# Ledger of designs, part 17: VH-VL binders against q8k2p6

Target 1, 141 residues: q8k2p6
Amino acid sequence: KYTSVCVGREEDIRKSERMTAVVHDREVVIFYHKGEYHAMDIRCYHSGGPLHLGEIEDFNGQSCIVCPWHKYKITLATGEGLYQSINPKDPSAKPKWCSKGVKQRIHTVKVDNGNIYVTLSKEPFKCDSDYYATGEFKVIQ
Short names: E, the ipSAE of ESMFold2; O, the ipSAE of OpenDDE; V2, 0.75 times the mean of E and O plus 0.25 times the DockQ between their complexes.

## First folded at step 3 (VH-VL; framework fv_bebtelovimab)

Design X2
Fold by ESMFold2-Fast, scan of step 3:
Structure X2 (fold): chain C 141 residues (1-141), chain A 124 residues (1-124), chain B 109 residues (1-109)
Amino acid sequence: as target 1 above (141 residues)
Amino acid sequence: QITLKESGPTLVKPTQTLTLTCTFSGFSLSTSGVGVGWLRQPPGKALEWLALIYWDSDKRYSPSLKSRLTISKDTSKNQVVLKMTNIDPVDTATYYCAHKTFGGIYVSYYFDYWGQGTLVTVSS
Amino acid sequence: QSALTQPASVSGSPGQSITISCTGTSSDVGGYNYVSWYQQHPGKAPKLMIFKVSNRPSGISNRFSGSKSGNTASLTISGLQAEDEADYYCSSYAGSNYVFGGGTKLTVL
């Protein structure tokens, strides 16, 4: 049902390596990282933190956006929440990286003639970030 | 408080080059995310965008006029200069410079603060 | 002609609401969510009233609202006041350009 929406110019996103946009009343952030574009809901699934103000860091070989509010780590490619678990029976063991599954809705980004297009994703049917994606949680002016 | 003011000749002859200067205060064109554009409005007609320069010296021009336009900046003087070559009576207009914010990650495609405008009449 | 089509004039009485339309194509109004509206009083510079279709700058009355459907954007002014009498111009980002409407003269009767 969702049609693609032009959100801006490739030359503009490359200046800041990120861009914010409103697509079909849904607020999204687009990241340009290591030569690839990644789009997701702008507010973190945990408590609605502004992901467009976060830092990108690698964890367990995956590039993540780190929410500035509570430092939750979200993979750019899949929208998975990453965390470290400890084994209380073996506290000398290194913490293990685990995934909470897909928590942040990601969207499709395409570049055509220097324009950035975003197509909203309906998959999965329900995603935790959906709660913060519209209405009173709007962050983009 | 953001302010802009246009200056330049009020009367120019056909075929000459028009040079306009925008002097501003309340912001720096070295600040990431800031741009200054030029627009014009012929008497009784619609606004027309001409050119834009960003803090990083990236320049954008109206497709129909780009061969005639040069935009430049002097960040130390808080000035942006527009040059338009081969002026013609149809170029008679009030010329405005205006501020725009890119905001780093916030894309904007609008002008939020405008100068008062300067009327340029092209006549022999 | 201007790239975007607006009615030449619109009128209303104090306290009423009016709407000004702005029609473009899929390469401007229909293709981007970057529609702006400017108010211009005689002899004055344009003043930004609405940006990104429906957003108001700080200090702009909530009587002014914007919307968009397909290739047509609309500016609605509620509770009309005498000082609203002015020319109104719509604008849209158009990829490599910024395009403008021909302007609408609002008369407050």
Scores: ipSAE 0.046, ipTM 0.687, lowest interface PAE 6.2, mean pLDDT 88

Design X3 (at its last look DockQ between E and O 0.47; V2 from the best seeds 0.00; counts 0 for: pae O 4.2 > 2)
Fold by ESMFold2-Fast, scan of step 3:
Structure X3 (fold): chain C 141 residues (1-141), chain A 124 residues (1-124), chain B 109 residues (1-109)
Amino acid sequence: as target 1 above (141 residues)
Amino acid sequence: QITLKESGPTLVKPTQTLTLTCTFSGFSLSTSGVGVGWLRQPPGKALEWLALIYWDDDKRYSPSLKSRLTISKDTSKNQVVLKMTNIDPVDTATYYCAHKTFGGFKISYYFDYWGQGTLVTVSS
Amino acid sequence: QSALTQPASVSGSPGQSITISCTGTSSDVGGYNYVSWYQQHPGKAPKLMIFEVSNRPSGISNRFSGSKSGNTASLTISGLQAEDEADYYCSSYAGSDWVFGGGTKLTVL
């Protein structure tokens, strides 16, 4: 289990509603949205796009970060990839919102005495965003 | 190039209010993420942080000195002013102002450019 | 007294390496990755040499490196040069404050 790391003060993240940090050699983005904090790997699971530069939009009742590179939609709360499904055998049916499952690793955020702490998550054991989480894909130097 | 310069009286009497002005160039306090802090160093002693003001007028003060300190800015003049009330001989120090930024959503907690400092001596 | 403990002085010869320690507590050096190192020549303002434990500002020689283990941060200067002779101060964010070491005088012999 990873130890928690202080990444900044609550009053500072609220100025921009997001921040980036390096936690145990892993780059993360922390979002403050609708009164809640969400942390995840900074690079999108699809092609490593910088999620901290994306827009937050609601899809099917879920708040998502939209990757600026290819517009993939990732839920803030669970790291799920959302997409609209079409049935080619029934073109008259409305597309439905579906989940690809957890694709973006999320991390635990705790607020304690005005400090924001991030604890890296090892669950799920393997996550698609892990590929972009180290080495040559570093965003923050 | 970022530059800062402190100005104010070099000799003050006990119980008076000390007013110091930081005049800067190379950046603006209207820019998101920018702040200016005040620090001091008594002769032969450690540096001590006093106060900080951000572009959005958010003000932070050293907990031990908060009741004596007021920090303010005049963004149009590129100035930050620190006032310290009830001055005492133990407040004799070189006073510095310094630049601080958040960089590209990254929250930072260091001072990257400093003024030359101004020595303030408190004596009767 | 300063909040962070540094040795009062260190010395070395040109070309050697020296290390300056900076010891705090779990509420400053041990609790945050926000350790900075400043160089100060006599009569001059402090100059940022290292920030966030191990990062160098643009223009700072890679002879200067920083690290941290537990409650102790370290500044290492390799390939000592005469111009490195100065006072060195460590600093750490402490949640509601910034704390500083008492300074270390580096003498290049």
Scores: ipSAE 0.433, ipTM 0.793, lowest interface PAE 2.2, mean pLDDT 89
Fold by OpenDDE, look of step 4:
Structure X3 (fold): chain C 141 residues (1-141), chain A 124 residues (1-124), chain B 109 residues (1-109)
Amino acid sequence: as target 1 above (141 residues)
Amino acid sequence: QITLKESGPTLVKPTQTLTLTCTFSGFSLSTSGVGVGWLRQPPGKALEWLALIYWDDDKRYSPSLKSRLTISKDTSKNQVVLKMTNIDPVDTATYYCAHKTFGGFKISYYFDYWGQGTLVTVSS
Amino acid sequence: QSALTQPASVSGSPGQSITISCTGTSSDVGGYNYVSWYQQHPGKAPKLMIFEVSNRPSGISNRFSGSKSGNTASLTISGLQAEDEADYYCSSYAGSDWVFGGGTKLTVL
């Protein structure tokens, strides 16, 4: 359905560790982290925060982008929203990491001949981030 | 405010090596993501990209002129030097150095600040 | 290194809107979103007017706008003013090179 779009050079993304791009009228962010490339909608699923300005941290063994607005944690690999929960029946228990499921649409990244290509997700399910990706939201660089 | 200024010979003989220096202020070439490029423009003609050097000393060259070009930097002096060997009258042009910005977390592929340019004439 | 194709010249009257086209290939304009536009007055250095197809640097008038369709990028100048008379060059990063158009002379009548 969607054709791949070249968004930049691999060598350059490795330098900056992230970049933004518009792919078929959809604004996305691409991360280079721990030798892997990840792409997702640029606007946070929660309130449309600019994820390209967030910090990447590890939570529950998963690398996550932390939204600068409300500190929502989104896994780079799967687009899941992570949170810690406390068992109300055992308040003395340590908080447990949980997943809200896939909230942020993840797109496919491909490296070919030194170039980075992004292919928009074809998954029919709706992600919360779709709301902001299809709206009049644009990140100011 | 970012400024760049080109310096070097304005008259060069064929087969010689052209050495141009770009002295800049308002930014540091030690800043991640920053680059300085060289471009030229023959009189009445279009612009042409020549070379680029990044903060980490990574260098890029025009494919057609790569064999003749050497770009280097002295971060402490805020200078970038371009050397072009085997110069020819066809290389007569105004030579510009330009700042390649870094947009936050994104590598940029445009030149946002330019020097005034220096006209280099190649003649016997 | 193929140059991008621009019209040699365009003209318009004050207050009008004009568009300059920049046609490349799928290896440059059509393949990347790295189209930039530069304004150059006689005897002056180029000035960045648009970057990444449609973004304006700080300080650039909102009369300047950019777009792209297929392998053709366009610079639109609305509310044409006398000071807009200049040469305009499009550029595109092309993976390992920067390519430029031949330039367009804009005359304000």
Scores: ipSAE 0.030, ipTM 0.657, lowest interface PAE 4.2, mean pLDDT 91
Fold by ESMFold2, look of step 4:
Structure X3 (fold): chain C 141 residues (1-141), chain A 124 residues (1-124), chain B 109 residues (1-109)
Amino acid sequence: as target 1 above (141 residues)
Amino acid sequence: QITLKESGPTLVKPTQTLTLTCTFSGFSLSTSGVGVGWLRQPPGKALEWLALIYWDDDKRYSPSLKSRLTISKDTSKNQVVLKMTNIDPVDTATYYCAHKTFGGFKISYYFDYWGQGTLVTVSS
Amino acid sequence: QSALTQPASVSGSPGQSITISCTGTSSDVGGYNYVSWYQQHPGKAPKLMIFEVSNRPSGISNRFSGSKSGNTASLTISGLQAEDEADYYCSSYAGSDWVFGGGTKLTVL
């Protein structure tokens, strides 16, 4: 189990509503959105794009970070990849929002006395974003 | 090239208000992510952080000295001003101003460029 | 505010390696990875040598390195040179404040 790491103060992250940090040699991004903190691997699971430079948009009622490279949509709350599908037997049917499941590793964020702590996640054991993480992704358990 | 220089009185009397000015070049406090801090070092003692002002006028103060300190900026003059009220002989120190930045989205907690300092002596 | 503990002085001969310690608590050195080291020659401005425990700013010799273990940070100077003779200060972020060491005078023999 990873120990929590203090990455900074609430008053500082709220200036841009996001920050980057290195936690146990793993690069993460922390977002402050709608009053909540979300931490995830900084590099997009698809091709390693820089999620800290992406825009946050709502899709199907869920807040997502949109990767600036290929516009992949990753839910802030769960790290799921969202996409729209069409019915190939009836292309006139309306598109549906679907999930590829968890693709981006989400890390735990806690606030204590104005300090922001990140604890690296051990779940799921394997996550697509691990491919682009630092050389220490093998120690996440 | 970032440079900072402290200026103000070298000798002050107890109970007066000390006003120190930091004049700088090579950066602007209107630039996002930039801040200027004040620190001091009493003779033979450790450095002490006093105050910090950011480009967006966010102001931070040492908790133990907050009631005596006021920090402000003047962007047209490239200056930051620190005022300290109710001066006492214990406030005799070399006073420094120093540059700080966020470095994009990476939040930093160090001072990368400092002035040479100015000695302020409080009469006894 | 509590000062970080540094030795008052350290000395070494040219070419040797020396280490300066900086001991704090779990509320500063042990609790954050925001330890910095500053070098100050007499009459000169402090100069940032190490930030975030072990990172060197551009233009700082690789003879200077930093580390920490638990509540103690260390500055190591290898290949000691006469110009390294100076005062060295550590600092750590402490949440709402910065704490500094009392300084270490390095003498090159």
Scores: ipSAE 0.465, ipTM 0.783, lowest interface PAE 2.2, mean pLDDT 89
ESMFold2 (binder alone), look of step 4: mean pLDDT 90; pTM 0.904

Design X4
Fold by ESMFold2-Fast, scan of step 3:
Structure X4 (fold): chain C 141 residues (1-141), chain A 124 residues (1-124), chain B 109 residues (1-109)
Amino acid sequence: as target 1 above (141 residues)
Amino acid sequence: QITLKESGPTLVKPTQTLTLTCTFSGFSLSTSGVGVGWLRQPPGKALEWLALIYWDNDKRYSPSLKSRLTISKDTSKNQVVLKMTNIDPVDTATYYCAHKTFGGVRISYYFDYWGQGTLVTVSS
Amino acid sequence: QSALTQPASVSGSPGQSITISCTGTSSDVGGYNYVSWYQQHPGKAPKLMIFYVSNRPSGISNRFSGSKSGNTASLTISGLQAEDEADYYCSSYAGSNYVFGGGTKLTVL
């Protein structure tokens, strides 16, 4: 169980609609999107790409952060990896959106009196993004 | 290269309004993510933050002093002005202006380049 | 009084290491990872030495390092040199404020 950490003011994050922070020695990114705050590990589960530099786009009705390195799509709300199932033999078939399950660890964000608090999540017990959240993969702040 | 320089009166009488100007080069206050703050240091004492202004004209003030402070900018002149009302001998200090970057996705909560400072003495 | 507590002075010999502590509360040092350290020589403006607890600006010697545990941040200077003799101030973001320590005078014996 982690304690919550204040990472800044909501009037600051709303200027850029995202910010990065270090919470209990773990680097996170916080997004402000469609009136809601979403926090997740800063490094993409696929190969450690910097999610804070990515674009937010909607796929299959879900808002996702798109990793700038290999364009992997991660849902803001649940940390799920989304991908398209494509049949190269039949290009006229519509691509189908699928989920790889929860791959990116998300964290809890609360706003209190204009302050933004992040509480690290230990659920699920193991998450693919954990590999890039420790050791030599850490970046500045 | 970022440089800042403070200017204003070096001697002010109690109850007057102190006006200080920060003139800078090497950056623009029209650039997204940039801010300029004011800090002071009484002789032999700790630094105290006073105010800051961001590129979008968002203004922040020290909670204990905000009723006395007004910060403004003239982006075309590369200047930031601080006014402090009802000045008192206790306001005697070296006043600094300093640069800070919002940093895009990273919010800078520190001041990376400072002016040389200007000593303001308050006496009757 | 200063919001953050630092020792008034610290001393060391050339080549040694010294550490300066900076103690606040859960609303500043303990609540954020936005601790900075400034060096000030007599008659000069402060110079940023450390930001975000442990990061160095370009051009700052790796002899300077920062850390934090709970409500206490620390600046460590290794391989002390005569030019390190100065006042050192810690600072922390505190939500609606930026707070500073009272300063520590480093003497290189």
Scores: ipSAE 0.067, ipTM 0.693, lowest interface PAE 5.9, mean pLDDT 88

## First folded at step 4 (VH-VL; framework fv_bebtelovimab)

Design C1 (at its last look DockQ between E and O 0.79; V2 from the best seeds 0.00; counts 0 for: pae E 6.3 > 2)
Fold by OpenDDE, look of step 4:
Structure C1 (fold): chain C 141 residues (1-141), chain A 124 residues (1-124), chain B 109 residues (1-109)
Amino acid sequence: as target 1 above (141 residues)
Amino acid sequence: QITLKESGPTLVKPTQTLTLTCTFSGFSLSTSGVGVGWLRQPPGKALEWLALIYWDDDKRYSPSLKSRLTISKDTSKNQVVLKMTNIDPVDTATYYCAHKTFPGFIISYYFDYWGQGTLVTVSS
Amino acid sequence: QSALTQPASVSGSPGQSITISCTGTSSDVGGYNYVSWYQQHPGKAPKLMIFEVSNRPSGISNRFSGSKSGNTASLTISGLQAEDEADYYCSSYAGSDYVFGGGTKLTVL
């Protein structure tokens, strides 16, 4: 549905480990982490926080971007919102990592001839992040 | 405070090689994320990017001038050198070296500190 | 590489607001958030005024602001002052290249 758009050189992204781009009027962030490339909507699904300014940490064995505003954890690979839950019936139990499901729209990244290409994900699957991606939100540095 | 200063010949003959040196202070080219670039501006004309060198010795060149440019660094001396071969009168310009920062996690495509520039005139 | 398009000149009176446009393509201004603006007084080096479309470096007056719509970036200077008279250049990343506009001469009347 969407055509691929070149967002930069592979050699550049590898240096900073992330960059931002506008793909068909949609702002996205591209991460380079552990030898893989990931792309998602730049604004956090929760309240529109700037994900390109967050730190990446591992939770439940999954690399996640942590939103700098409210520390929401989003998996780089799948766009899932992760959280820890405590069993109310067993308060002594260790917290368990859970998924809210896909909350952040993930886009496809392709490397070709030293260039990074992003292809926006297709409709009709909807993510919470769509709300902020389609609004008049400017990237906050 | 970050400062940069360009040095080298101000008069060069055609076909010769232009060698310019950028001496800087206030930062180190051993710091991750730091880069130093060269730009030029012909008299009364627009700016043009030439080359860039990073802390890790990664080098970037203008596509149109790549074949003529060589950039190198001496971190211990806080110097970056630019060499341009087969110089021509069209290369007459003020040459600037500039600091490239790495704010946050995002690679930058701007230069935040500039040298005063050195005018290089190419004439036979 | 193709240069970005700026108006050759703009003018305004003290206290007014002026806007300088910088038009590129989807391969530069429209494709990335890497637009920067430089101020250059005669005989001086360029000075960074805006980076990444709308961010001000430390020490830059809040009278300077940047925005972007489509393939056109804009620099707005509010409360125009005599010292603002200078050449202004826009720049953008353009796929392994740094492209600049032709420059705009701002005259304060």
Scores: ipSAE 0.125, ipTM 0.758, lowest interface PAE 2.9, mean pLDDT 91
Fold by ESMFold2, look of step 4:
Structure C1 (fold): chain C 141 residues (1-141), chain A 124 residues (1-124), chain B 109 residues (1-109)
Amino acid sequence: as target 1 above (141 residues)
Amino acid sequence: QITLKESGPTLVKPTQTLTLTCTFSGFSLSTSGVGVGWLRQPPGKALEWLALIYWDDDKRYSPSLKSRLTISKDTSKNQVVLKMTNIDPVDTATYYCAHKTFPGFIISYYFDYWGQGTLVTVSS
Amino acid sequence: QSALTQPASVSGSPGQSITISCTGTSSDVGGYNYVSWYQQHPGKAPKLMIFEVSNRPSGISNRFSGSKSGNTASLTISGLQAEDEADYYCSSYAGSDYVFGGGTKLTVL
């Protein structure tokens, strides 16, 4: 179980809407969006792209960070990879939004006395973004 | 083309209030995400951050000097003013103003453009 | 003295690479990716060389690179040139404050 780490001041992130931090040697990004805080591994599960440089867009009623490298869509609330599917055996069926399940590890954010705290999540036990959270793959830019 | 220039007295007496003005061009403090900070460097010593003011008049001060500092802006004149009360010889330093922005609209903690600085000497 | 620890001096020959260290704590260098490096020639204003650990501003040579491991950040200068002789300061966010290293004088031999 990880202890909470102070990552910054609420007054700063409410101006910029995002910040980065290192929590127990793990690099994370914190987003402030629609009045809520979300923390996740900073490097995209797909190829390690820099999520803090992406745009936030809504897909299927869910706010997502869009990785600037390959445009992978990750839900802010749950870390799920979203995509549109088509039925190859019935092309007339409408495309629909689907989830690949949790691909990007989400961490807990709490605010106390104007300070933002992040607690790293151990669940799920294995998450694709873990691969890029190691020291060897922490290079961004 | 962003430029900043510090102005004010070069020699001041102990106990006086130091007033420094930063006049800038190439940006506006009406622009969201923009700020101007003040820093100083005593002769032969490290830089020290003093204060910062943002476009929305939000102000930040060095915790150790907060009781002596006041920062303000005049957006129409492209100016930021720093006042430091009760000066003494340890406040002798080169004072800089510097530009700050949130590139990519992500919080940042660096100053990208600096003025040339102005030396303020506090006499005995 | 300063909140971040840098060696007082470092030297290298033209064409070589050198590294300047900047050691803080988990409350600054280790806890954030907001380390910056400034170059200062005598009598001149500081110039931003690296921000956010490893990013170069526009117009800064790729001979300058930054990295971090744990509580220690590093500035590496490759292909040393005489013009690189200057003082170098690291800086970090520290939770409502900006903290600076004591500076490192780089001498090009």
Scores: ipSAE 0.072, ipTM 0.669, lowest interface PAE 6.3, mean pLDDT 88
ESMFold2 (binder alone), look of step 4: mean pLDDT 91; pTM 0.925

## First folded at step 6 (VH-VL; framework fv_bebtelovimab)

Design D1 (at its last look DockQ between E and O 0.02; V2 from the best seeds 0.00; counts 0 for: pae O 8.7 > 2, placed apart)
Fold by OpenDDE, look of step 6:
Structure D1 (fold): chain C 141 residues (1-141), chain A 124 residues (1-124), chain B 109 residues (1-109)
Amino acid sequence: as target 1 above (141 residues)
Amino acid sequence: QITLKESGPTLVKPTQTLTLTCTFSGFSLSTSGVGVGWLRQPPGKALEWLALIYWDDDKRYSPSLKSRLTISKDTSKNQVVLKMTNIDPVDTATYYCAHKTFGGWIVSYYFDYWGQGTLVTVSS
Amino acid sequence: QSALTQPASVSGSPGQSITISCTGTSSDVGGYNYVSWYQQHPGKAPKLMIFEVSNRPSGISNRFSGSKSGNTASLTISGLQAEDEADYYCSSYAGSDWVFGGGTKLTVL
């Protein structure tokens, strides 16, 4: 379950900038962004939205995938849910970027001899995205 | 359902300290953004805001009455207490406690639920 | 505290529309969208009718609407009914302070 699985060619993902794969019966999305590879559960931790169809944007200096369903922002690097906090006691205060913590399970990506390998993560022990990853929710590739 | 109820003396003598208690249900002062405020209304006159206490124990007071007011909370008992010192006949009014809400996504600054009010008469 | 300015009284016949104005300053009504309106029947506690200028709480009739222009907020009651007869207070949050209007007595003729 935690062995590395070849999911595709590096040359392909560099062109498409993302790909989907099934790794040990778990659907994942792999992103190539700014010269780095990132992998995570394909369904958003919030409501199971298809993250492979989302747009990548920078928020507070962090690259995030934006879920197409509800626009939840998830950091590519850490799987954290980002949000802007407002001060309920000060209407003039600027929103502050905050983290909900790790909500989306991030998986390890390695490149070897032109191939992309994904290894499912064991940490954290529980992640919100696990709910949709192990359920009946499937994403059409 | 949110409910609030004011309690305390209905007759106070001048120079004394008025202590009012607001007992509420349906919400918690542990919830971020939530506050409980005190307001008053002299007979036949307009509403006046007195004080507010937030979930994090941050307190706000009417600028004109700040020196006389002390607001506190007991979250475990769902109570908010208002103390007003040096009471005068001019302080005769119906006193209300009210729930200040927070919408979560947007900042809210209104009182959506009110107690029935308690009439406090200041007389020698 | 500077009170917001409301007309002392307004009147209308059943079925008509009336408007109550609430005039403040750029530091309250004009500075923020935090105007609220409260209805108060005799001997009763105030009831929230409008919040944040134009929003109705759940359960409030769509006959009540709010708007704002400059430093003046307005409460409009359409299709006036006998039960609408009450005092109406506007309020505005202004930097850790709540200011209220003097109240308007609405009479339904």
Scores: ipSAE 0.009, ipTM 0.626, lowest interface PAE 8.7, mean pLDDT 90
Fold by ESMFold2, look of step 6:
Structure D1 (fold): chain C 141 residues (1-141), chain A 124 residues (1-124), chain B 109 residues (1-109)
Amino acid sequence: as target 1 above (141 residues)
Amino acid sequence: QITLKESGPTLVKPTQTLTLTCTFSGFSLSTSGVGVGWLRQPPGKALEWLALIYWDDDKRYSPSLKSRLTISKDTSKNQVVLKMTNIDPVDTATYYCAHKTFGGWIVSYYFDYWGQGTLVTVSS
Amino acid sequence: QSALTQPASVSGSPGQSITISCTGTSSDVGGYNYVSWYQQHPGKAPKLMIFEVSNRPSGISNRFSGSKSGNTASLTISGLQAEDEADYYCSSYAGSDWVFGGGTKLTVL
């Protein structure tokens, strides 16, 4: 299991509403949204787009980061990819929100005495964002 | 190119209030993520951070000195002012103002551009 | 009040490598990844050489590198040149404060 790393002060992320950090050689983005902290891999699972430059929007009652490259929607809380499905046999039917499952690796955020700590996920399952989490795709030098 | 310049008195008597002005160019304090800090270096001693003001008027002070410090800005004049009350000889130092940024959505904890400094001597 | 410990002086000949240490505590160097190194020539403003332990600002020679282990950070200067002769200060973020080392005078022989 990865050890926690202090990535900054909550007084600073509350000004920017997000921050980036390198935690054990892995680039992450931390969002402060609706009073909650969320950490995930910084590069979008689809094509490696920079999530820290995207907008946060609500879809189906869930807050999502929207990748600025291809507009993929990733839930802040769970890292799930959301999309709308269309019934091709009835194109007039209302599209429904679906999940591709967890695609973006979520990391643990803890605040202690005003310090923000990130603990990288050690979950052994494959997560699509892992492909872009190497040094060759680094957004931040 | 970012530049900063400190100005103020060079000789101050004990108990007076020291007023220092930082005049800068190459950036604006209306720009989100930008801040200006003050530091000092007593002769032959290490640097010491004093205060910081951000574009949104958020102010941070050294915990040990906060009761004596007031920082303010005038964005239209590209100036930041530091006032330090109840000066005594221990406050003799070269005073610097410095630029700090976490532009975009990136937080930082370093000072990247500094003024040349101004020496303030407190008489005995 | 929390100060970082640096050697008072170091020296080296042109072309050599030297390392300057900076030792703090778990409340600064060990607790944050926000160690910076500044170069200061006599009568001049400090110049940022390294930030966030090991990052080099644009325009800074790759002869300068930084690292840390536990509560000790290190600045390494390879291929020493006469222009490297200066004072070097480490700093660390320490929560709502910054702490600085006492400085190391580098002499190039």
Scores: ipSAE 0.187, ipTM 0.722, lowest interface PAE 5.4, mean pLDDT 88
ESMFold2 (binder alone), look of step 6: mean pLDDT 89; pTM 0.896

